VH-VL binders against UPF0128 protein PH1314. Designs and how they scored, part 30

Target 1, 225 residues: UPF0128 protein PH1314, of Pyrococcus horikoshii (o59052)
Amino acid sequence: MIKMLEGYYIIENPGVVPAERRFRMKDLKAWGYDLHLGTIEGERAYFISKTGERHEGETYIFKGKEYHVSRTQKEIPENARLLARIIIERGNPYLEVWLEEEDVKFPLTKEDPRIILKRIWEKEKLNQLLKHVRAVGLTTDFYKDNVFTQGIPLPYEEYPPKVRRVLREVKDIHRDLTGFGRFVFQYFGEVDKMHNYRLYWTLPTLHLFDIDIANEVDKVLGMLD
Short names: E, the ipSAE of ESMFold2; O, the ipSAE of OpenDDE; V2, 0.75 times the mean of E and O plus 0.25 times the DockQ between their complexes.

## First folded at step 13 (VH-VL; framework fv_zigakibart)

Design g2 (from d1 with heavy chain S54N G55S, light chain S53N; at its last look DockQ between E and O 0.45; V2 from the best seeds 0.00; counts 0 for: pae E 10.8 > 2)
Fold by OpenDDE, look of step 13:
Structure g2 (fold): chain C 225 residues (1-225), chain A 120 residues (1-120), chain B 107 residues (1-107)
Amino acid sequence: as target 1 above (225 residues)
Amino acid sequence: QVQLVQSGAEVKKPGASVKVSCKASGYTFTDYYMHWVRQAPGQGLEWMGYINPNSGYTKYAQKFKGKATMTSDTSASTAYMELSSLRSDDTAVYYCARDYDWLTGYFDVWGQGTTVTVSS
Amino acid sequence: DIVMTQSPSTLSASVGDRVTITCRASQSIDSWLAWYQQKPGKAPKLLISDASNLQSGVPSRFSGSGSGTEFTLTISSLQPDDFATYFCQQYNSYPYTFGQGTKLEIK
């Protein structure tokens, strides 16, 4: 059901959605991957597999190419950087992930970002994100509708202290963590100690792959429950 | 340095009006709600209301509706409070106080206070 | 209106003493309570917000606790600079209201 918004409160940071993001995580386990050092068609390369799918010493064919796993990395090498970007191709989003080592770029995967996000959120038990995500592209949209009473939305000044605190937290997330965000909020009052509200939240998709950021967003989404 | 500087002491007769000013500096004036609190001699603190300098939205305690009028001038970074129909029991120190952040409801910066004395 | 009642109204203590001031709300205010310190001829100074959040620059000997209707401000070891009047303030609902104050004086 699509409804027009009236009497809403907006928290927006007009920052830039990053084209690429460097991830400083130690490994790819949170994303459900193992990182391997070996060879592809005899050439030295980093590549990934699903966690536990491939083992050291294994030689296999994948998509017509021969892979040899020399070593499964416990951590991303110190001299390497993990980078990713979101691209939209023919209306579908893709997460491109690669590893850079001493100016050499190693493609790792091109995957539906929704799959990986879901994997991360399930593992981290981020139930608010899982439940309220609506669209994933360069940005991700969350929608939460907890409206049980029809009425006119209240002005910000009539929000309870707890609700105002939540909105301040949103502002802080935009400022400190994502640099970009659009939060649209309607509040209809409190009934029987339950908050009656609706929210739309748009955030850069790449930042949601950061577990710390995802956790903060999830926490805020649940604060009014 | 964040500070609020209020206008000087006022002596008024019953029935008169008085307008107290509060000049803000050291921060973006429109980003913070401005509250007004009074304190009668030897008494406690009494919240009067607040204004959102950005929108002009005001909220008054019921007791001060019709008594106090809060306004602001963004170009001067100044908040004003006017008291009308002054009575002897309006004698007090009046403070402007900045809300901590986005109408938290508590105040982190205070003016030095303006003494308003109402006497015949 | 929510009535805030402080106790005691006056408290005499010596330097080094542990001091506790109580604030009671006529109804639940959750944790939406602030504590202020006021010295004669000066504006109040914010000490604690959200019942227990010590403000920046406030000495660690100050602490706040409580929720619902009962709150306490504690000074672990009273210093000469601490003799003043203290006020609690609720911001749970309008109108915001203050306690009547507790005057902490030297014994």
Scores: ipSAE 0.751, ipTM 0.907, lowest interface PAE 0.7, mean pLDDT 95
Fold by ESMFold2, look of step 13:
Structure g2 (fold): chain C 225 residues (1-225), chain A 120 residues (1-120), chain B 107 residues (1-107)
Amino acid sequence: as target 1 above (225 residues)
Amino acid sequence: QVQLVQSGAEVKKPGASVKVSCKASGYTFTDYYMHWVRQAPGQGLEWMGYINPNSGYTKYAQKFKGKATMTSDTSASTAYMELSSLRSDDTAVYYCARDYDWLTGYFDVWGQGTTVTVSS
Amino acid sequence: DIVMTQSPSTLSASVGDRVTITCRASQSIDSWLAWYQQKPGKAPKLLISDASNLQSGVPSRFSGSGSGTEFTLTISSLQPDDFATYFCQQYNSYPYTFGQGTKLEIK
């Protein structure tokens, strides 16, 4: 949905933020983890460790329990799914991650999503996300103020084609990648070959753990720089 | 499905005016800008301008300022383009064309064209 | 105004040939270029947007490339249905302008 409200250009998809999402091994690795099959206190389990911290054949103690690494996985097993969700407890967001092998669930981690997102964004050099994130919960808010002189917002008909292209990219992200989003944009024109604009962008936090989606959002945030 | 149907061919004398209609169906008329494009006999395509049917805002190529007037009737889902002070070199096929998505600048749906012939 | 110049003006080819049409802009238009196909007595049909984005329902033998000032439309294996006139169009700045057209004829 696209609408104009008092000098704002608003792109929103008012769909439903999904409760949980399936992820790939490349996402787990971008989050900074290896996936292992082995034992915990002698019982078969899947578990994670920080990338490179534990190796095949290693036995170690973690939080009072004995772990043994039988195999470090290269891919998510074909009979399994890597799943995650965002939950809010006492006003704080947590990323819960688990592996579901057929009918059995193996908890992997429960962690502050801000820590993992920062790790992803630093590793992948997603500098626009790092610089412009404002809040992280069930949704993540970005705010970018690239206004060098205060002016009157231009109507859409006065937007240069490149600016209109950015708005199209946002619409495509909401439609094709996230299913939900709200983008609020003001454009004040080009001064000294610099675009003057202000934007707010709300996206589902869970989708930002998909590194391909995070990359696209970062690129769009920087398109007018 | 999305369709643009234009009014029929017109034969006019120099100095007269003509108003071409373009009726839209199969989509929300006010959500897409409507463009007009001219094609003289044996010649290429020439963008004339557009109208935002929601607000009535228009933009004209400089060549057609004062010559063309674009309007729309939201209740009839119809765009109009009027040419004034016709000359023989206004003889052409005139197309309405829907912008791909709001105002991207390229056109995915075209009317069938309206031939306007100006002769004495 | 940005002048769009197509080359060649007329191209004669046989079914099965690989065909290339070039469009040159008088100023940089980044990638904001579309290609249209027009058959006699018909309205133009959108083939490609954004220099290389193939429209839905357009056969995959059509492809586009280029950026800046030089753009190319390629038909990898010409079919009988492809004999038509082809136009490029820039939408980088007002007024939007079209190339003069390339007529693709049977050899």
Scores: ipSAE 0.005, ipTM 0.547, lowest interface PAE 10.8, mean pLDDT 90
ESMFold2 (binder alone), look of step 13: mean pLDDT 94; pTM 0.959

Design g3 (from d1 with heavy chain T30D G56D; at its last look DockQ between E and O 0.60; V2 from the best seeds 0.68)
Fold by ESMFold2, look of step 13:
Structure g3 (fold): chain C 225 residues (1-225), chain A 120 residues (1-120), chain B 107 residues (1-107)
Amino acid sequence: as target 1 above (225 residues)
Amino acid sequence: QVQLVQSGAEVKKPGASVKVSCKASGYTFDDYYMHWVRQAPGQGLEWMGYINPSGDYTKYAQKFKGKATMTSDTSASTAYMELSSLRSDDTAVYYCARDYDWLTGYFDVWGQGTTVTVSS
Amino acid sequence: DIVMTQSPSTLSASVGDRVTITCRASQSIDSWLAWYQQKPGKAPKLLISDASSLQSGVPSRFSGSGSGTEFTLTISSLQPDDFATYFCQQYNSYPYTFGQGTKLEIK
């Protein structure tokens, strides 16, 4: 729904922030990891390493435990799910990632999501996300202030067609990709071929680990550049 | 199924008024602007204006300001367009047309049309 | 107001022909242009939006191109169902305006 409040338009889907989410091998690779089947201290396990760091047949010590790589997986095993969640511990967010095979959980990593997100965004050159992120927790906030003129914000009906499309693209992202989101937008017109606008965008952090969603958000953030 | 059903044909004398209804079904009325387009006999299409989903904002092509009045009843999913001070050159088919997505400016669903004939 | 001028006004063609209809805008409309098909006694049907994006359910023999001030609608191999009047419409600026129409006739 689109509504104007004190010169702002708000595009939101009021759903719930997801507690955990299933991911694809494509996402794990974008995070910079390989998935292995092998042993940890002689017991069958799945585990990760940095892409290219460990090879099939390799035995190594990590954090005091012996790892042996039997097979580097090309895909998530058919009887398994790659899962992740965001948890908050003492005010700090962590991304927990695990593989669940027939109700057996194999922990893969627990890491500051800001570190992984920055890695993804730098690698994929998602410059709008890098430049405009303001906070990362269970949700991630983006803020962009490109207002260089004085005046009253325009009503939606007076936006140029491309600017109206931004709001429709945001609606589609909330509906089709994230389930939850809040986008607050204010447009003041085009001056010297530059759009004058403010935006604030809150999205579920967990969804930003889906590289396709991250790409769409970055694209929309840059539409008026 | 998405559908717009308009009220029936009208025959009026010059100086009268007419109100055409457009009942929407099969979609969320609040998510789409509603446009009105006219077509005189044997002629092309002419955009008249629109009303926003909540019914509190209208825009008219200059030619129709003071001539057409667009309203809506959101609870009934119905848009209305009234023509005042009818003249013979107001004889046309009048269509309601749903915007594709909020306000894009092009129309994917059209009513069947309402013929308004103005004759002495 | 942006004037949309279509050419030709009437086009006679045979089944199987490649047909091109042109629409010219009096000033740039970027790619904010739609094409409609209308048969006698019926409401217009949306074919193409944003100059080139084919509407769902519209046969792939229809295509659109252009930007700025000149746009074309092409039917690659004319079918009997395609004999109709075609309109372009700009939605770059208020008021939204249509071309005068192109009547596509058999023979």
Scores: ipSAE 0.693, ipTM 0.885, lowest interface PAE 1.3, mean pLDDT 92
Fold by OpenDDE, look of step 13:
Structure g3 (fold): chain C 225 residues (1-225), chain A 120 residues (1-120), chain B 107 residues (1-107)
Amino acid sequence: as target 1 above (225 residues)
Amino acid sequence: QVQLVQSGAEVKKPGASVKVSCKASGYTFDDYYMHWVRQAPGQGLEWMGYINPSGDYTKYAQKFKGKATMTSDTSASTAYMELSSLRSDDTAVYYCARDYDWLTGYFDVWGQGTTVTVSS
Amino acid sequence: DIVMTQSPSTLSASVGDRVTITCRASQSIDSWLAWYQQKPGKAPKLLISDASSLQSGVPSRFSGSGSGTEFTLTISSLQPDDFATYFCQQYNSYPYTFGQGTKLEIK
């Protein structure tokens, strides 16, 4: 993108993009799933279904295996941990989710992370994320173009205080929430109290599954509207 | 301890020049913009301008363009402000003041001030 | 330039009094307003930023409010240490400008 060769302000934190993340959420409702304890092919197992799709006491066949729902969990068990990772296979991203209980690993799902993110963001009404997401892999790219006047990008020193505040918020998110991030910003001025700008923002995908983090990112993206 | 220490009082004749120094300590000099503010005797505060950490960008109030020249020496953690063609109405206390963070526009650390007196 | 006008210019009060200082901007500065305290022979001290954000170490009896063109600094219960000159400062646009100051004197 040749446009990025023009003047820009960059906020970059070279932290580690996590390959795996432990989630401390109480349940999987935000992700659109029910967690079940039961049996798969007669063996004790945790497994998931879409919210409301399966019920306690139900026996069904899924992908050639027999599932029996003994109990639908209201919460993730205290002795269990919810973990997930992003993998790229043949150019496509996948979110692998599993539950660990006392050294036993229970695979829950391998799903397109974009589907789950969209579900979360729609539920939480995170409209900035929904509108400006461009690519999802190990990291997620956001692009927002609010350029309505052609010109040369202004230097940082000419940014109004509101814009500088946004940049500080971005820095804080990288520092306190994501550890990693790349924010590229071009500002072309204010016309009729409308900010003229372009931004690129790259963040670790796994962290965007955290509702609190997602909310903060969404807020910042909307600050200049 | 974060502090700004300015050079001592100056007495000059009209037409002369004076250079005030502001030495920073207790923090990373390169991370903060430095502002200059003056205060005439019994008067209010007047913002003169600022210089970025690297010293390659300055912003002056229109009133002080051509009057004040701000420079920076990162190796010495020192900011300088030179006043030229001094007049009696340039008599004032001159303060260096650190920007709070990323050029927020308000100042959390101040030097002790340098009194510049211009008299015949 | 944005003109900042403080009122009153001088204020006499007693210890324990509730004191309010007003700062008006010639045009809207949103919330980009700071308050400083200055004692004779000393540099100004930052009290409040962003119209209402109290700085660390500043007593809670100080508070700021307002947005747009009208702002107020309030001292809920005046203490002996509070007698000084107070300045407002806008940082909405260049050049940054200060109010003319309010001298708070002991009655």
Scores: ipSAE 0.715, ipTM 0.895, lowest interface PAE 0.8, mean pLDDT 95
ESMFold2 (binder alone), look of step 13: mean pLDDT 94; pTM 0.959

Design g4 (from d1 with light chain D30E S53N; at its last look DockQ between E and O 0.40; V2 from the best seeds 0.00; counts 0 for: pae E 14.8 > 2)
Fold by OpenDDE, look of step 13:
Structure g4 (fold): chain C 225 residues (1-225), chain A 120 residues (1-120), chain B 107 residues (1-107)
Amino acid sequence: as target 1 above (225 residues)
Amino acid sequence: QVQLVQSGAEVKKPGASVKVSCKASGYTFTDYYMHWVRQAPGQGLEWMGYINPSGGYTKYAQKFKGKATMTSDTSASTAYMELSSLRSDDTAVYYCARDYDWLTGYFDVWGQGTTVTVSS
Amino acid sequence: DIVMTQSPSTLSASVGDRVTITCRASQSIESWLAWYQQKPGKAPKLLISDASNLQSGVPSRFSGSGSGTEFTLTISSLQPDDFATYFCQQYNSYPYTFGQGTKLEIK
């Protein structure tokens, strides 16, 4: 952390970090869930299970309540919205997911966001995100240290074109995809055709559940490898 | 619209100095590096250097170190390039050119050019 | 310095012709190459960046290709408005350097 206090370049967008986000995906498969319509304690409800864990017509008890699966949804209903928020409780992050159908709110899950993110990233083979994630809260921190030659960090003007391109991509991601971001970068030059650099990248956690956004972030993180 | 407007033609004697101005409009002046490129009569283009209006950082081609001095006035959204100890081979059209984005190294907006003629 | 060499220096062609201009770098510049068009008494106009990225507003008859040390600018069907001088420019390393230019004139 102290090393980042000297010779760093900052790309920061001071936008708003959303605590809640509407997701427009068609199903929850990417998140590793099936969406069910049925009953909980005899009342009509939407609920989820791990993919393939429950089936139509099944009645089971979960956490002391009786669930009945009437139908497993192939897609989120057209008249429903999928929403989620990140909350921090006693220093631990949680992703609360719910479905809103008209004026009715159906809680789906309260889960460690790290578990779901890992699931998504593994499925999408986003290896940069998997490897370099360091903290997950309202925002997610990525850290990548590719410094193998100690020296004085170079100014931006001395960056190779490809490095400057990466930074422009970061700027564009902040502008076009996340609306918020803090990217701290140090560059120490190229040695043996390898770039020496260090980066910290903070992004809104909820946006990383969007596969398109996650893919772009992963791509950028790997551009200097 | 985005445009760069340069000062008028100059006629100087050998040994004199000349200062060319480049006024920017239609965009945030400090967000883009400003390059200078010259073109001798009937010749190709020659990159001279650039200035970052935000902070004033400059980089010169080796050939123009000590010959050209690039400055900027953010309040006037104007870049300046001064040539000293003028010689006949400094006769050329001088262009200011905006970097495309965050020092990409290529130029999307050009001034109309300023003709500098050095003659006895 | 990286030397950029264009060929040919002068090219005569007719409207409707397919025209190709070549730019060679003295060392690899990867894809960090731009193409400009310049008409007499006017400033250069950016046509292509990153070897093949056509700029907004530039006709689709223009295209760029190449990487490393050899690059080409192609005009698929020459139009009257295309007669001008064309320059390549590398921005791989300082100092940035231009080719000597290719004058495209009417046959």
Scores: ipSAE 0.802, ipTM 0.926, lowest interface PAE 0.6, mean pLDDT 95
Fold by ESMFold2, look of step 13:
Structure g4 (fold): chain C 225 residues (1-225), chain A 120 residues (1-120), chain B 107 residues (1-107)
Amino acid sequence: as target 1 above (225 residues)
Amino acid sequence: QVQLVQSGAEVKKPGASVKVSCKASGYTFTDYYMHWVRQAPGQGLEWMGYINPSGGYTKYAQKFKGKATMTSDTSASTAYMELSSLRSDDTAVYYCARDYDWLTGYFDVWGQGTTVTVSS
Amino acid sequence: DIVMTQSPSTLSASVGDRVTITCRASQSIESWLAWYQQKPGKAPKLLISDASNLQSGVPSRFSGSGSGTEFTLTISSLQPDDFATYFCQQYNSYPYTFGQGTKLEIK
């Protein structure tokens, strides 16, 4: 009988995974892009390039169109918003990013979110996210198995104070940062100063493109190392 | 505003029992462990134990096992602590205290205290 | 059980003085220590958690430091409102235990 051998604690917020989200210039920079104002085929537009790839005053051809960079932006324009969403097309996830200036939308990119997330996590040295990601879609799943001695799982009241703090940090992330999440945790004790535990963590993928949220999730994943 | 309001002072004879109540308001009662702390006249503070109002799990300091019984009524947002077989050295002020956040082990909100006097 | 020993038991001081109160644990409690202030006839008030984290609404003249077995509470410039009894409490291990208290009196 296997079911009675499983001791775990579940922390969840069953809210709604948001369809789209506003982002800051710091997020765009973490994704590896510069934002430009200029022209595409002579028409005023905003567009992106890889950080450092294109400069003010440059004219270049990209995918058969002529781009001219008038100004590389240091901040999101005051009358604009940087927006993104995750869409699923024929079973594949895509990150769609655009700038909305007043009511005009300027598409910036549509890319596999896994490629951008890997780039962010490598650049920002978010090693826990890199090591433990399992799946990426509308939600992202993490799995971490740090069990070397699997005894009887402990109840929450018998966790060491630091381990109890991990669960409170997860609660705070779900409440304050993501609005949705599911965290499943089993703890077997500390042997030779090593914590023995398993965790699964499901979070909305779109929120992991916010660099502050990504940093916080990475930090919590590594708290017991 | 978060508040804990305890029942009034009690005067009891040796051998009797007493049940102190602690009514919570201004927060979700079942989200925080509730602790009980004793202070004898002119003395320091003594942790007695706690109850998790969600499900009723309790833990007692060894000194109070068999002496104290902690319960709660979630519909009334009220915690209770009962002392049995009272002795004169059970004379003290008894506080309920809310854990800071689930179960951290330290307390940010305290009841006003309930004086229990045991005399013949 | 972890025994928490405070010193001094009673401290006389004047307004404006710098005051330190010490708390010693019988074994390491890392930084899992809180400080409370209690005035006569009142419930204790939380001042500091995790040895050094000042609670919201507590004046900045209060500070805490230490780890392992030795901890201090410092009041940098004593005010009239600070005359009270102070307690440390460990929450590293069950049972949670308090120091015996330090009574801070007007000299």
Scores: ipSAE 0.603, ipTM 0.843, lowest interface PAE 2.0, mean pLDDT 92
ESMFold2 (binder alone), look of step 13: mean pLDDT 94; pTM 0.958
ESMFold2, look of step 15: ipSAE 0.000; ipTM 0.486
ESMFold2 (binder alone), look of step 15: mean pLDDT 94; pTM 0.960
OpenDDE, look of step 15: ipSAE 0.545; ipTM 0.815

